VHH binders against h2kzm9r124to488. Designs and how they scored, part 7

Target 1, 365 residues: h2kzm9r124to488
Amino acid sequence: RFTIDTSRAKSNQYVVSLCSKKIGIIEYPDGRSDKQPCDVYWHNVVLSDMNKIVTSPQSRVNKFPGMTELAKKISLTHSISSMQKLFPDEYAFYPNSWFLPAHLADFHAFYRKAQALGKTEMWFIVKPDEGAQGTGIYLINSPNQIRNVDQRQLVQEYVADPLLMNDKLKFDFRVYGVIKSINPLSIYVAREGMARFCTEKYEKPDSSNFKNLYAHLTNYSLNKANEAYVHSNTLQDQTRGSKRLLSTVFHQLESRGVKTKRLWHDIKLILVKTTLAMLPEIMLHYEHHFYDSTGPQCFQIMGFDVMIREDGTPILLEVNAAPSLTADHIVPHPGRTLLEGGQRVRSIVDEVIKIPLVRDTLLLV

## First folded at step 15 (VHH)

Design w2
Fold by OpenDDE, fold request of step 18:
Structure w2 (fold): chain B 365 residues (1-365), chain A 124 residues (1-124)
Amino acid sequence: as target 1 above (365 residues)
Amino acid sequence: QVQLQESGGGLVQPGGSLRLSCAASGFTFSSYDMYWVRQAPEKGLEWVSWIDSSGGETYYKDSVEGRFTVSRDNAKNTLYLQMNSLKPEDAAQYYCARVRTTGGFEVIYPYDYRGQGTQVTVSS
């Protein structure tokens, strides 16, 4: 029987334990006392001593060294930009981006050129590199509106033509991919994912609404604070929730005449191309981390945030090297704000997505 | 067992044409979307074309759009790729492929359900 060490799974321990039990994997939540290697190690984060913990080349670990940093906004942009230079048409799925402060002049130049060409309705999104869950993100329509030009941050062209459903809420997909191996490269995509909806109706950004992040950002961490957030209690109800199953939304899109097969194909290509762009650095970090021995086989669940444009083309917004695997959230009490606390409630959407995801990942490796 | 066998490759001059064929067996061909992929020397496997199960919808890599045409004959369990206006950059081993599913996953790289391939060489 396969064995799994979950001593460092931390926040992921619950779901990993649950799945391990379901598929008959022997779990060691405190590590193996006999000091024998486990078949799989599940870590929440990569620590500097991972190479000392996972020593058997036959073992597998659910994290690539350096992936967390590599998936950050600026690092990701570097990787993708490198490929865009070589393959501009193939990597058009990533918005024009500038990392500050290094590319500030380039951004100004771009803006000036765009203005000269009559593109006066162009907006940009500013993302702090160290920011998470939508923190510190804001929109601008001029480089002069950058709050702190010396701060490490990503500026991207804001995609202002999202595909909208009848509810007129902006949404994106959290698509889950698994990098099973890097040598040779092997990538899987989960057939089920998440659609995240804004809580306020989308309008093209302008001077009056650009500060309304509930309309422009799809992040759960942001929108959950809005009273308009819709928590779904059942799979039936999730069709109208702020979180929906990807399959549900795809079905809805198909009913509207969207070519969902092509869309899914394009999304898959984004995952592949993005991973390929990151691959050289992944390899480098791996070699560096396991320099003294044959390292274990690494695999990793990745989250890809993809928005669909009005024309049906997908755009990559963000990559997450450690997507949340929790299947519950806090719902504020009636009449209270989230800051005042709430009740922990099961997220049926998250359960349907994440439990099979982890289970099947374990079966895969 | 899924079996795919490509044929029709060869040596052509730039601007020339080739028609590739893929014979499928071991699965219900008409129930699956099919793919053409290729691998050039010192390059990775890349997607070239897609056709849905019915043949009603097709999609192409940008670089081959307008030059390549994918089609299928479900009665014959055969996939085709008409390649016109071939360029040196099109030189590669071409594979017919079907996407593999396992559990809740689709294998998106590499295309493990593919044949032995057929070599396309473009040279003056």
Scores: ipSAE 0.914, ipTM 0.962, lowest interface PAE 0.4, mean pLDDT 94
Fold by OpenDDE, fold request of step 18:
Formats: sequence, structure tokens, C-alpha cells
Structure w2 (fold): chain B 365 residues (1-365), chain A 124 residues (1-124)
Amino acid sequence: as target 1 above (365 residues)
Amino acid sequence: QVQLQESGGGLVQPGGSLRLSCAASGFTFSSYDMYWVRQAPEKGLEWVSWIDSSGGETYYKDSVEGRFTVSRDNAKNTLYLQMNSLKPEDAAQYYCARVRTTGGFEVIYPYDYRGQGTQVTVSS
């Protein structure tokens, strides 16, 4: 029987344990006391001593060294920008981006040129490089509105023409991919994913609404704090929830005449092209981390945040090297705010997505 | 077992034409979308064209749009790629491919359900 070490799984432990049990993998939640290697190691985060923990080349580990850093906003932008220079048409799925402070002058130059061409309604989104879950993100329509030009941050062209459903709520997809191996490269995409909806109706950014992040940002961590957030209790209810199944939304789009087959194809290409752009650095980090030994085989579940433009074309917004695998949410106590705490409640949408994702990943490796 | 066999490749001059064929067996051909992919020397596999199971929808890589035409005959379990106005950049090993599914996943790279390929060379 296959064995799995979950001693470093932390927040992922519940789902990994559950899936391990279902498929008959022997779990060691505290590691193996007999010092024998496990077939699989599941880590929540990559630590510098991973090469000391995973010593057998026959073992598998669910994280690539350096992937967390590589998937950060600035690093990702560097990787993709390099490919955009070589293949501008193939990599048009990533918005124009500038990393500060290094590209501040370039950003100003871009803005000036755009203004000269009469593009006066351009908006940009500023994202701190170390920020997570929407923290510190804001919109600007001029370079002069950057709050701190010395801080490491990503400035990206804001995509102002999102495809909207009848509810007029901006949404994106969290698409899950698995990099099974890098030599040779092998990539899988989960057929089920998540649609994340804003909690306020979308309007094009202007001076009156650009601060309303509930209308412009799709992040769950942000929108869950809004009273307008809709938690779904059943699979039937999720069709109108703030979180929906990707398959549900695709079905809805198809009913509206959207070419969903093409859309899905284009999304898959984004995953492949993005991974290819990152591949050289992934390989370098791997070689560096395991320089003194034959390293294990690494695999990793990745999250790709993709927004659909009004014309039906997908745009890559963000890559997550460690997408949340938790399948519960906190419901505020009656009469209290979320900040005051609440009860953990099962998220049906998350369960439907994440449990099979982890299960099938384990079966894959 | 999924079997795909490509044919029709060859040497052509720039501006020339070729018609590739792919014979499929080992699965219900009419139930699957099909792909053409290619690999040039020292390059990775790249997607070229897609056709849905019914043949009603077709998509192309931008660089081949307007020059290549994908079609299928489900009764004959055969996929076709008409290549017109060939360019040196089109030179590659061409493969017919079907996407593999496993559990809740689709394999998106590489295209592991593919044949041995057929060589297309474009040279003056």
C-alpha cells in the first residue's frame, strides 16, 4: 500500500487525510517513526529543509521548491513578460504589467503614450507583491495616484470589460491545474472549478465607484465580509451563490450563446502557456534545492484565476501556488459581524471541488 | 487501446499544399473532439487545430488561421488537415491527438494520445 506523510500538511491535513482513507493510502500524520520513506509527502508550504525531509528519489512531494516565490505577482510577471517579448500574440492573455519600483518610468511612459493616443479612460490595478487575498489592492487611473512608489508592487492594466451574467456581478474562475512533473513536463486540469462572484453590481470604474472593491475584486476573502455575500446550502442554491461551480456557470454561459468549448480550450492553453513560461525557473530552483542528491519527484496543485472578457476571451489575473483546500466557511453569529467570529459551516461548493481534486491528485501520482 | 495513425506529410515548396489524414481506432471516434498538434525541431509540442466531435465547430492557431482547414469523417474514423499556403515555419512533425481524461482531470500537456506523426518539410 502507498504511504503518505502528512506531518506538514497543516491546513490541508483534513482533506488529505479524508482522501487518503477513501483511496486506501496509509497515512502518517506524525511522520514515520521507523525513518522509512513514505511514497508521498504532503506539505502545506515549502521549507528550506524539504530536501532533508524528503530524501528518497522514489518519493513524491506535492510542492516544487521555489514555486511559492515564482508564483508571486512580480515573479510571475517577469516570466510571462519574457515570453510576451518572444511571442506577443500567444501571450496576450496577460494584461500589460509593470513591477515597481523598477518599471515606474516605463509605466509613466506608457501612460503618456496612451493619453496622447486619446485613451483617457484607462484604469490600472495596483497589487502589493507580498499581499494576499486582496489586501492592499486599489485602482488608479494615473501613475501619480500610486501611494508608495518605493514599495515592491505590481501595476497592471485593469480589465474593464468583464463578461457579466444577468445579475451584473463581476466574476472570475478559479481553475485548478496539476503540474505532475517537469521532466518531462506534464500538466493536468481539473474539469471542475470555482466561479467567484463579486457582491455588488459591476460598473465601469470611475471617480465615484473605483473605491468599491466589492464591485471590482472577486476575492472571496474580501467579499465574504459584505452582507450581500450569498452562502449556498445546497447544490441547487449554488446557482445563485457568491461561489458557484465552474460547470454551473459554464452551463449558464452556454445557455446564453457563449461558445463554452472554445472558452474552455482557451483556458487550458493559458494554463499550459503560463506553466511553460515558469518552467525554466522551476527547473533552476529544483536543481538548486536538490543539488547534492537525486531529488524526489515533485507535483503541485496550482490555482489559476481567470476572468472572461465581454468578447469571450479569457484573461489570466493571478496564479496561486498554494490554493486553499479548505471546504468550510465561517458564518457570523446572529447579530454579530464576521470579525467577531462565527461558526464554521460546510461549504458545499468547496467540497464538490476540492475533495475530488485532492483525491484524484493522489491517484495521479 | 487508443490508436492514431497520421499520414500525408512530405516535402513541399513554400506556398505549396498538403493534406494530412489520421486514422483512428480503439475508441468511439465520433464521441471525441480531435486535435492537430505539431512539433518543430528543438521546440515543444504546440496546438494547431481543434474540431469538435460533430465537426460543427473548428478552431485554429492564429498563425495557421485561413490557411489550414480541419475536417473529419466520423463514418470512416478519419481526421483531416488541409494545409494551404505552407510556410517554412510550418515545418514540423504533425500529430493527430485526442485529449485523455482521468478521473476529474484532463491531460492538457503533453498530448499523450497521439500517433507517430507525419513529417512536413517546407523548403525551396
Scores: ipSAE 0.916, ipTM 0.963, lowest interface PAE 0.4, mean pLDDT 94
Fold by OpenDDE, look of step 16:
Structure w2 (fold): chain B 365 residues (1-365), chain A 124 residues (1-124)
Amino acid sequence: as target 1 above (365 residues)
Amino acid sequence: QVQLQESGGGLVQPGGSLRLSCAASGFTFSSYDMYWVRQAPEKGLEWVSWIDSSGGETYYKDSVEGRFTVSRDNAKNTLYLQMNSLKPEDAAQYYCARVRTTGGFEVIYPYDYRGQGTQVTVSS
């Protein structure tokens, strides 16, 4: 019988345990006392001692060494930028980006050039490299508005022309991919994903609204704090929720005349191209981490945040090496703010996405 | 069993033309979108063209747009790729491909359901 070690699954343990049980995998939540190797090791994060824990080359582990760092904003940008230089048209799906402080002068130069060409309404998003879930993110329309030029951070062109539905809410897709192996490279995409909606109507950025992040940022962690956030209790209700199934939104887009087949194809290409851009570094980290031993087979669930432009073209916003696999959300207590605490409630959208995702991933390996 | 067989490759001069064909069997051809992909020496597989199941929608890699034309005959279970104005950089092994699904996943790399390929060489 297939065995899985979930002793380091932590936040992922619930879903992994549930799926393991469903497909008949023997789980060791505390590790194996007999010190025999498991077939699969599931970790919630990349651990520095992974090579000491996963010692059998026949075992599989759900994390690539170094992937956490590689998926960070600046590292990802480096990888993609390298490919953009070689293949500018093929990698146009990633917005122009600058990492500070190193590229500050380049950013200024870009801005000046753009202004000279009459592009006076450009906006940029500033993202801390270590920041997660929208923390520390802000918009600027000039380089001199950068708050701290000495801080390690990413500046990107802001997507000011998002595709909007009738509700006029900016949204993006969380698409899930699985890197099954790197030698040879093998990539899978989940057919079901998530759409994340802003909680306030989108308006083009200007001096009056650029601070309203509820209209400009799609991050769940940010928007969940807004009173306008719509939690869905049923699959029927999720069609108007702040979180929707990717399939639902695709259906809605199709109804509006969007060529969804092409869109999906383009999104898949983004996943492949992004992974290819990262591959040299992934391989390097793998070789380094398992230098003194025969390494296990690594696989990893990845999250790709993709926004659709008004013209129907997808753009990559972010890559997550450890997308949340939790299937609940916190609802504030009556009369209280989310900051004051709340009750954990099942998220039907998350369950529909993440349970099959983990299940099928386990079946792949 | 899914079977795809490519043909029509050969040696052409720059600016020349070739027409590739792909015979499909082992599945309902008319129900699937089809792809042309290629692999040049020392390069990975790359997408070239896509055609939906009905043939009503076609898409191309930017570098081949306007030069290549994908078509299909569902009655004959055959996929075509007309390649005009060929360039040296178009030289590759060309494959007909179908997307493979497994559970809730689509296999997006590599293209598992593909034939043996047909070689296209572009040389003066």
Scores: ipSAE 0.851, ipTM 0.926, lowest interface PAE 0.4, mean pLDDT 94

Design w2
Fold by ESMFold2, look of step 15:
Structure w2 (fold): chain B 365 residues (1-365), chain A 124 residues (1-124)
Amino acid sequence: as target 1 above (365 residues)
Amino acid sequence: QVQLQESGGGLVQPGGSLRLSCAASGFTFSSYDMYWVRQAPEKGLEWVSWIDSSGGETYYKDSVEGRFTVSRDNAKNTLYLQMNSLKPEDAAQYYCARVRTTGGFEVIYPYDYRGQGTQVTVSS
């Protein structure tokens, strides 16, 4: 009755196929040959030729045109900064940010003003906008330490007061939101998500530990970007549970006295406010992409990366336009490194998160 | 069908008080967390407060905390908002809304309001 084209789902195809079978959707994993459109098209990324692939206005596709660019750190920061100017208290969930080269002078001015007010230990994280999987991220404590100031990059205040678990590990939450439609706007949040933990104990930045934090941030970013990757060797502790359910971590936080219902409410507001900040550009890119025709109804699963401060308040770190929906991960063969090959094993944590996420998204649309 | 009917608005002086009510019918009220939201002219809907299904936990927008109190009576299927120390910026059309869930999702936009709302006017 309902049909889905999964021919462009790539690595996500397994989960989408499984969910399609469970709810009775007819799947075309190689596309249709009879020239009839499918009701749903599932793409792994935003395709630049989407308007040539999904041509029926009655069809739905799981990506918005241009969303990959809109979710990049510099574009995201531009959207949120515009809202911060209008509604500073409502958008305080995003760290002070400057994109280079345009904001270099503003960053210098902020730093000088903070020094004049007596702030002596300020740390900032520098994130390349088009770098893959966190490569090139580094910490600075002065604007003069920025490398290649003429390239596009994001400078943000470093959140140096993260809430830690009893094991002193830094973590963030991956929260999945679904933009079901933009006209009218309809947003859902999955109640289950993922918590990702660093493999090493958190240390507050200072001059003595800067190099270790740099390496730690790089490994943490790589682990976040590769949701299935579990790194271990004799120099780094391998732990089962470096990726944990959001619900499990919320329960642990409750037992420590954290007001987790308040936290969840604040996270939901972050998802809504972030989407509202991005919405004008989402609509503009849709209109531009389909200027010559009536386009399909787009929907999209988005990943929101949220860190928690010691005081329990959430901070938005990143938005991922195409979060991985895989339920397997690759581990090294016994006695070997992952570079020497590996084997695919089921990830129960990923299955508990992603199978219901995809299933219920298909039921929404 | 699902109905939410707001009442208790009116004209009040700055510093005054009002108590809003939201009568619910057509669904199991005690199973839903609830919002109060408001809409001022030329603004979108703005969240004001939240209360869980049992009434045991509440949260407020910072600008109203300490002045507003949300409560519910599940036996009477009624949600309340006690508004004290009213300010001109509190003037708006007030709505109650359900926190809806579907499968593993919660609906976070738009708010699930169903009534016509109740107008709160604060003379400056």
Scores: ipSAE 0.745, ipTM 0.876, lowest interface PAE 0.5, mean pLDDT 83
Fold by OpenDDE, look of step 15:
Structure w2 (fold): chain B 365 residues (1-365), chain A 124 residues (1-124)
Amino acid sequence: as target 1 above (365 residues)
Amino acid sequence: QVQLQESGGGLVQPGGSLRLSCAASGFTFSSYDMYWVRQAPEKGLEWVSWIDSSGGETYYKDSVEGRFTVSRDNAKNTLYLQMNSLKPEDAAQYYCARVRTTGGFEVIYPYDYRGQGTQVTVSS
C-alpha cells in the first residue's frame, strides 16, 4: 500500500487524513518509527530541513522548496514582471505593479505619465509583502498617499471595473492548480473552485468609499468579520452565500450571457503562464535545496485568485503557495461579532472543494 | 486510444498562407473542444487557437487574431487551421490537441493529447 507521512501536515492533517483513508493510503501521523521512507510526505509549509526528512528520490512531497517565498506578492511580481517585459500582451492579465521601496520612483513616474495622459482617476492598491488575509491593505489614488514608503510593499493598479452580478458584490475566484512536476512541467487545474464575495456593494473607489474594504477586497478573512457575511449551510444556500462554488457562479454568469467557456480557458492560461513565470525560480530553489542528493519528486497545490473584469477578461490578483485546506469556518456567536469569538462550523463549500482536491491530488501523484 | 495527426505544414514566405489539418480518431470528435498549440525552438508549448465542440465558438491567441482561422468538420473528424499573413514568429511545430481530464482535474500543461505535429517554417 501507498504510505503517507503527515507528521508535518499540521492544519492540513484533517483533510489529508480523511482523504488518505478514503483512498486506502496508510497514514503515519507521527512519522514512521522504522525510518523507512514513505511514498508521500505532506507538509503544510515548506521547511528548511525538507531535504533531511525526505531522503528517497522515489518519495513525493507536496511542497516545492522556496515556493512559499516565491509566491509572495513581491516575488511573484518579480517573476511576472520579467515575463511582461518579454511578452507584454501575453501577460496583460497581471496589473501593473511596483514593489516598494525599490520601485517607488518608477511608480511616481508611472503616475505622472498617466496624469499627463489625462488618466486622473487611477486607483492603486497597496499590499504588504508580509501578511495575509487582507491585513494592511489600502487603496490610494496618488503615490503621496503611501503610508510608509520604506516598508516592503506591493503597489498594484486597482482593478476598478469588476464584473458584477445583480447583487452588485465584487467577487473573485480561488482557482486551484496542481503543479505535478517541474521537469518536465506538468500542471493540472481543479474543475471546482471557490468564489469569494465582498459583503458590501461595490462602487468605484472614490474619496468617500475607498476605505470600505468590505466593498473592495474579496478576502474571506476580511469579509467574514462583517455582519453582512452570509454563511451557507447547504449547497442550495451557497448560491447566495459569500462563498460559492466556482461552478455555481459560472452557471450564474452563463445565464447572464457571459462566455464562460472562454473565461475558463483564459483562467487556465493564467495558471499556466503564471507557473511558467515562476518556473525558473522554482527550479533554482529545488536545485539549491537538493544540491547534495537526488531530490524527491515535488508537487504542490496552488491557489490562484482571479478577478473577472467587466469585459469578461480575468485578472490575476494573487497566488497562494499554501491555500487553506481547512474545511470549516468560524461563525460568530449569536448576538456577537466575530471579534468576540465564534464557533467552528462545517463549511459545505470548502468541503466540496477541498476534500476532492486533496483526494484527487493524492491519486494524481 | 486518442489519436491526432497533423498535416499541412511547410515552408512559406512572410505574408504567406498555410492550411493545417488534423485528423482525429479514437474518441468522439464532435464532443470535444479542440485546440491548436505550437512549440517554437527553445520555447514551450503555447496555445494558438481553440474551437468548441460545435464549432460555434472560436478563440485565438492575440498574436494570431485576425490572421488565423480555426474550423472543424465533425463529420470528417477533422480540425483545420487556416494561417494567413504568416510571420517569422509563427514558425513552430504545430499540434492539434484535446484536453485531458482526470478525476476532478483538467490537464492544462502540457497538452498531452496531441499529435506528432506538423512543422511550419516561415523564411526571414
Scores: ipSAE 0.853, ipTM 0.926, lowest interface PAE 0.4, mean pLDDT 94
Fold by ESMFold2, fold request of step 18:
Structure w2 (fold): chain B 365 residues (1-365), chain A 124 residues (1-124)
Amino acid sequence: as target 1 above (365 residues)
Amino acid sequence: QVQLQESGGGLVQPGGSLRLSCAASGFTFSSYDMYWVRQAPEKGLEWVSWIDSSGGETYYKDSVEGRFTVSRDNAKNTLYLQMNSLKPEDAAQYYCARVRTTGGFEVIYPYDYRGQGTQVTVSS
């Protein structure tokens, strides 16, 4: 009875098609030739011409207009920082951030205040916004180390005290949230997610090692934004063993005395508060995109990257507007880097996470 | 028919105490983790406390920790909130809510409250 257009699902089509078949949804992988609308449209990314593709108010589409831009680090940080000014304790889950050059004096003041309070080593990530390839993302431990202080760039506190497992590997959680609707607002979280581990043991940044960004970072968006870091042997050695189920890692944390129900609760609050911070812009983009008619009912699967401090406190690192829903991945051939080519292997961890995620999202809408 | 009914609100002076109750019916109460949430004028709903389905674990918003105690009696299908050392900032309409799941999801917004709530007023 329900129909789905998967013609723009691209790499995610396999999982969406599998779930559609199991639920009994009629799939149109090439779109409909009879020009009738489908009940659901599944896109792999936010499309700028969505209003020309999905025209029926009775249809649902799995992306909100403009969400790719709203989830990018700069826009996300602006949204959350605005809430931090109004509700600093409620939004403490996001690292302190400064938009240079406008906030340069504020950054210096923060640094001086922290030094006065006895913090002897502080680390910051600098994210330049250069249009051409000139500078990559780097770590600093003093405002003096900012390379082009007059250029637009984001400086953000680096969390140098991550909670580590017994193997001393840094990790983060990928938590999947579903914005089912924005009017009224309805948000779900998948109870299963992914834990992503570095392939080398964590070393705290110091003056001798901070230029090696890979050992200090697990955030894959940071690694993707700087293509130079793809050269490391650690990336060519990446295996599916670096991905674990969130539930497995939670069990391990619980056995070590971590209050995992409290942790999960705090993570749920992060998802809600982040979505609330973004919501005015989400609503504005939707109304602008569909101002001349009733548009479709948008929903969206979002990826939230969360790390845990050694004191058990979760910190939001990043939001992904179009997380991969694939059930396999490309690994390098033996003895080669991923850039030299790779082969597809089945990922059981991704299947356990993503098939139920897509299935239950389709049932939800 | 799922029902949640809050009671026990009222007017107290700062530093006073109040005990809220939430009577549950129409579902298996002992299978659900529960929230207390509150709404002050123009503030939206604010989480106050959480208790797991057995009553063995509880967590609180920082501003009420040490002053509020959530508890439950699964035999009576009732959730409680003991509020001590009340402050004017605690004045709000209080609701109980279920932690809902559907398939592999947990519903995290909006809160699944069903009652009219109970008003807590703190005046000097």
Scores: ipSAE 0.755, ipTM 0.877, lowest interface PAE 0.4, mean pLDDT 83

Design w2
Fold by ESMFold2, fold request of step 18:
Structure w2 (fold): chain B 365 residues (1-365), chain A 124 residues (1-124)
Amino acid sequence: as target 1 above (365 residues)
Amino acid sequence: QVQLQESGGGLVQPGGSLRLSCAASGFTFSSYDMYWVRQAPEKGLEWVSWIDSSGGETYYKDSVEGRFTVSRDNAKNTLYLQMNSLKPEDAAQYYCARVRTTGGFEVIYPYDYRGQGTQVTVSS
């Protein structure tokens, strides 16, 4: 009946194949030899040649063209910042940001105004554009500490007041959203997600410790860079951070007096507002990519990384255009490192999250 | 078949009060958490308040907290919004909407509103 091409699903193929079998979809794991289109194409990443691979307007593909670039920190921040200027109260969930060198004067003005209002200690994270993922980032507490001010770089308010669990570990939530379509716009959120904990206790930045990279870089940007590095050698770094179900952490937060239903509502609004901020560029990339034809119907699972302030308000940290849909990880043999080899082990947390996510996405489309 | 019908809007001076109603039919009203949402001219839909299916918990947009009260009567399949201390920025078309789920997902866009809404106008 319904067909799916999983030949470009790579590491995600196992979960997609399992879900396809369970719901009766005919799978082509090596692609079709008969040159007929499938109803669904499942890609592991956004492919730049998608328009040469998925050519039938009746087909659906699980990626929007250009989305990897649109979800990167610079592009994401540009989209949200422009909405913040128009609707400051609606988009307060994203830290104030400045694109240097163009906004250098605006950053100085913000700093001087905040000092005039009595703010005695402010922290900012600087993300140079030319570094490898996670390298070259640093903290500052005044604009005159910016290195190479003429270089393209992002300055962003550092969230120094995260809500911590009892073990004083910083964490964020990975929330999965599905953009089912963009005309008309249709967005779903998975009710289950992941909480990811840093491996080191949080230390609030001050003048004596802000140069120590590990002590000040507790947000997911550094954890994501470490995950990407480890992925080049392994599928998952299990010696760093811990993963818990979002539902488990929500229960723990509720026992500490956090209004978790309000929190969940605010997180849902973050997903919607972020998607709306990105939507014009999503539509432009789609129309450019499929300029001279009626293209396929795109949908996409997105990862949203959200941190909670100590006052209970959620903050958007990052968007991932191609979150991992794997349900296993590699652990070292006892007494050895991951680089010395390892064994694949089921991740129950990942299974509980990702199998329903993929199954229900296939049922939606 | 699913129907939501809003009523109770009107013209009021700043500081005045209105009570909106939303009559539900064609579905099991008591099984759904509900929203009030609103749309002002030249603005998109914005969320105003939320109430759980039992009516035991409520939450509000910061700008209306303390002034608006959402409630429901599940025996009458009716949702209410009591609006006190109305301000010009509250002027909008108001809609009620269901919080919908399907499988392990919640639908978060678009809002599941079905009625024509009810107009609230605040004029000094």
Scores: ipSAE 0.764, ipTM 0.885, lowest interface PAE 0.4, mean pLDDT 83
Fold by ESMFold2, fold request of step 18:
Structure w2 (fold): chain B 365 residues (1-365), chain A 124 residues (1-124)
Amino acid sequence: as target 1 above (365 residues)
Amino acid sequence: QVQLQESGGGLVQPGGSLRLSCAASGFTFSSYDMYWVRQAPEKGLEWVSWIDSSGGETYYKDSVEGRFTVSRDNAKNTLYLQMNSLKPEDAAQYYCARVRTTGGFEVIYPYDYRGQGTQVTVSS
């Protein structure tokens, strides 16, 4: 007799409704009209007024207050960098990072030390903070190439030697973690996830190509805009699609001699250590958001984007606080590009990943 | 009821050896990958080694590789850790833990240790 309010699930509502029906959870897709709370509230994003929507301490909600901000690149990097200062070996899975202008001298010192140790080619990604997240991102290979050095911006080491498949495509893994609770801390990882491939062969950065955004990014929306985009419409198409199952890619890596069980272990550690780095701020935001009453029990599905170096070492790239839980895909209309709009098509890869993810999360809570 | 009982700890000189045992009951031991973890007062819980459910594959923390060997006997529901060339840094309370799964998930925090552990002390 468990109940779920999906009135704020928006694009994710289809998958959540399907899973709720299979488990026997009573769904309120328009919210309850009576004064009684639901057992679970499923929101598509972190809502700033969550404390006015979910008022019962007996209820669960699938978002932590403030998590959208905490998972953004700047806040995430701040949290992990703080841990890197204390535990550099334990947090080596995240690229070295500098917040300019404050850390400009530290960045120059790092560069000089690396050159003194014989590292002759280093690449860095620069993310200016000009009021738009991610706008104006560029690559550099020397600190003197930084634009507007007096403006707030983030500099990170760029992973220039990714592990590539036989088709020479760069890829990353989207791994789904579930924070079930924070007191006590309880974290789960889905055994299935996705691998996202660029549509163009990877080229190592050099002076002639480092401004080519497609060559250095794995990005689903950019890949969809590329007319060479290949959809993975069946599991048989996994070797040539822009999205593939994590399990399929792991089998392919295993056949090439990669120690995939060790890789998976290292990925699991990344999820735990990242969550631990974020935990103080997660707890603080919860207490401030629910300062005047006992709040609900929060849980959350998080997306972790992990790239693999050619030596088999996993690197954390990003954390997504509200990963898409949709099972459909937008493709271009015949004769048009994705930039001109598109039509929705069922995604088998997304179904295989996301339906069990949501189902098992509901069973867990 | 799930039970894990660690034994075989003790006092040893640097360079010495110990063999730890973990007796399992209340669950199908052969269905679980297993960890050894340890806890010292100056460090929290620390992963030491992993062994798959069949015993065919093992991995170790870098600092113990070449010195420690994990093994299991599924017929006896027992996990072992052979510790050679012990160092003062290895002194800790040692626990065995299951790699838990539920549905399509693995539990990655906290470690599923259930026993009292067994103390390893290395005199220096």
Scores: ipSAE 0.721, ipTM 0.850, lowest interface PAE 0.5, mean pLDDT 82

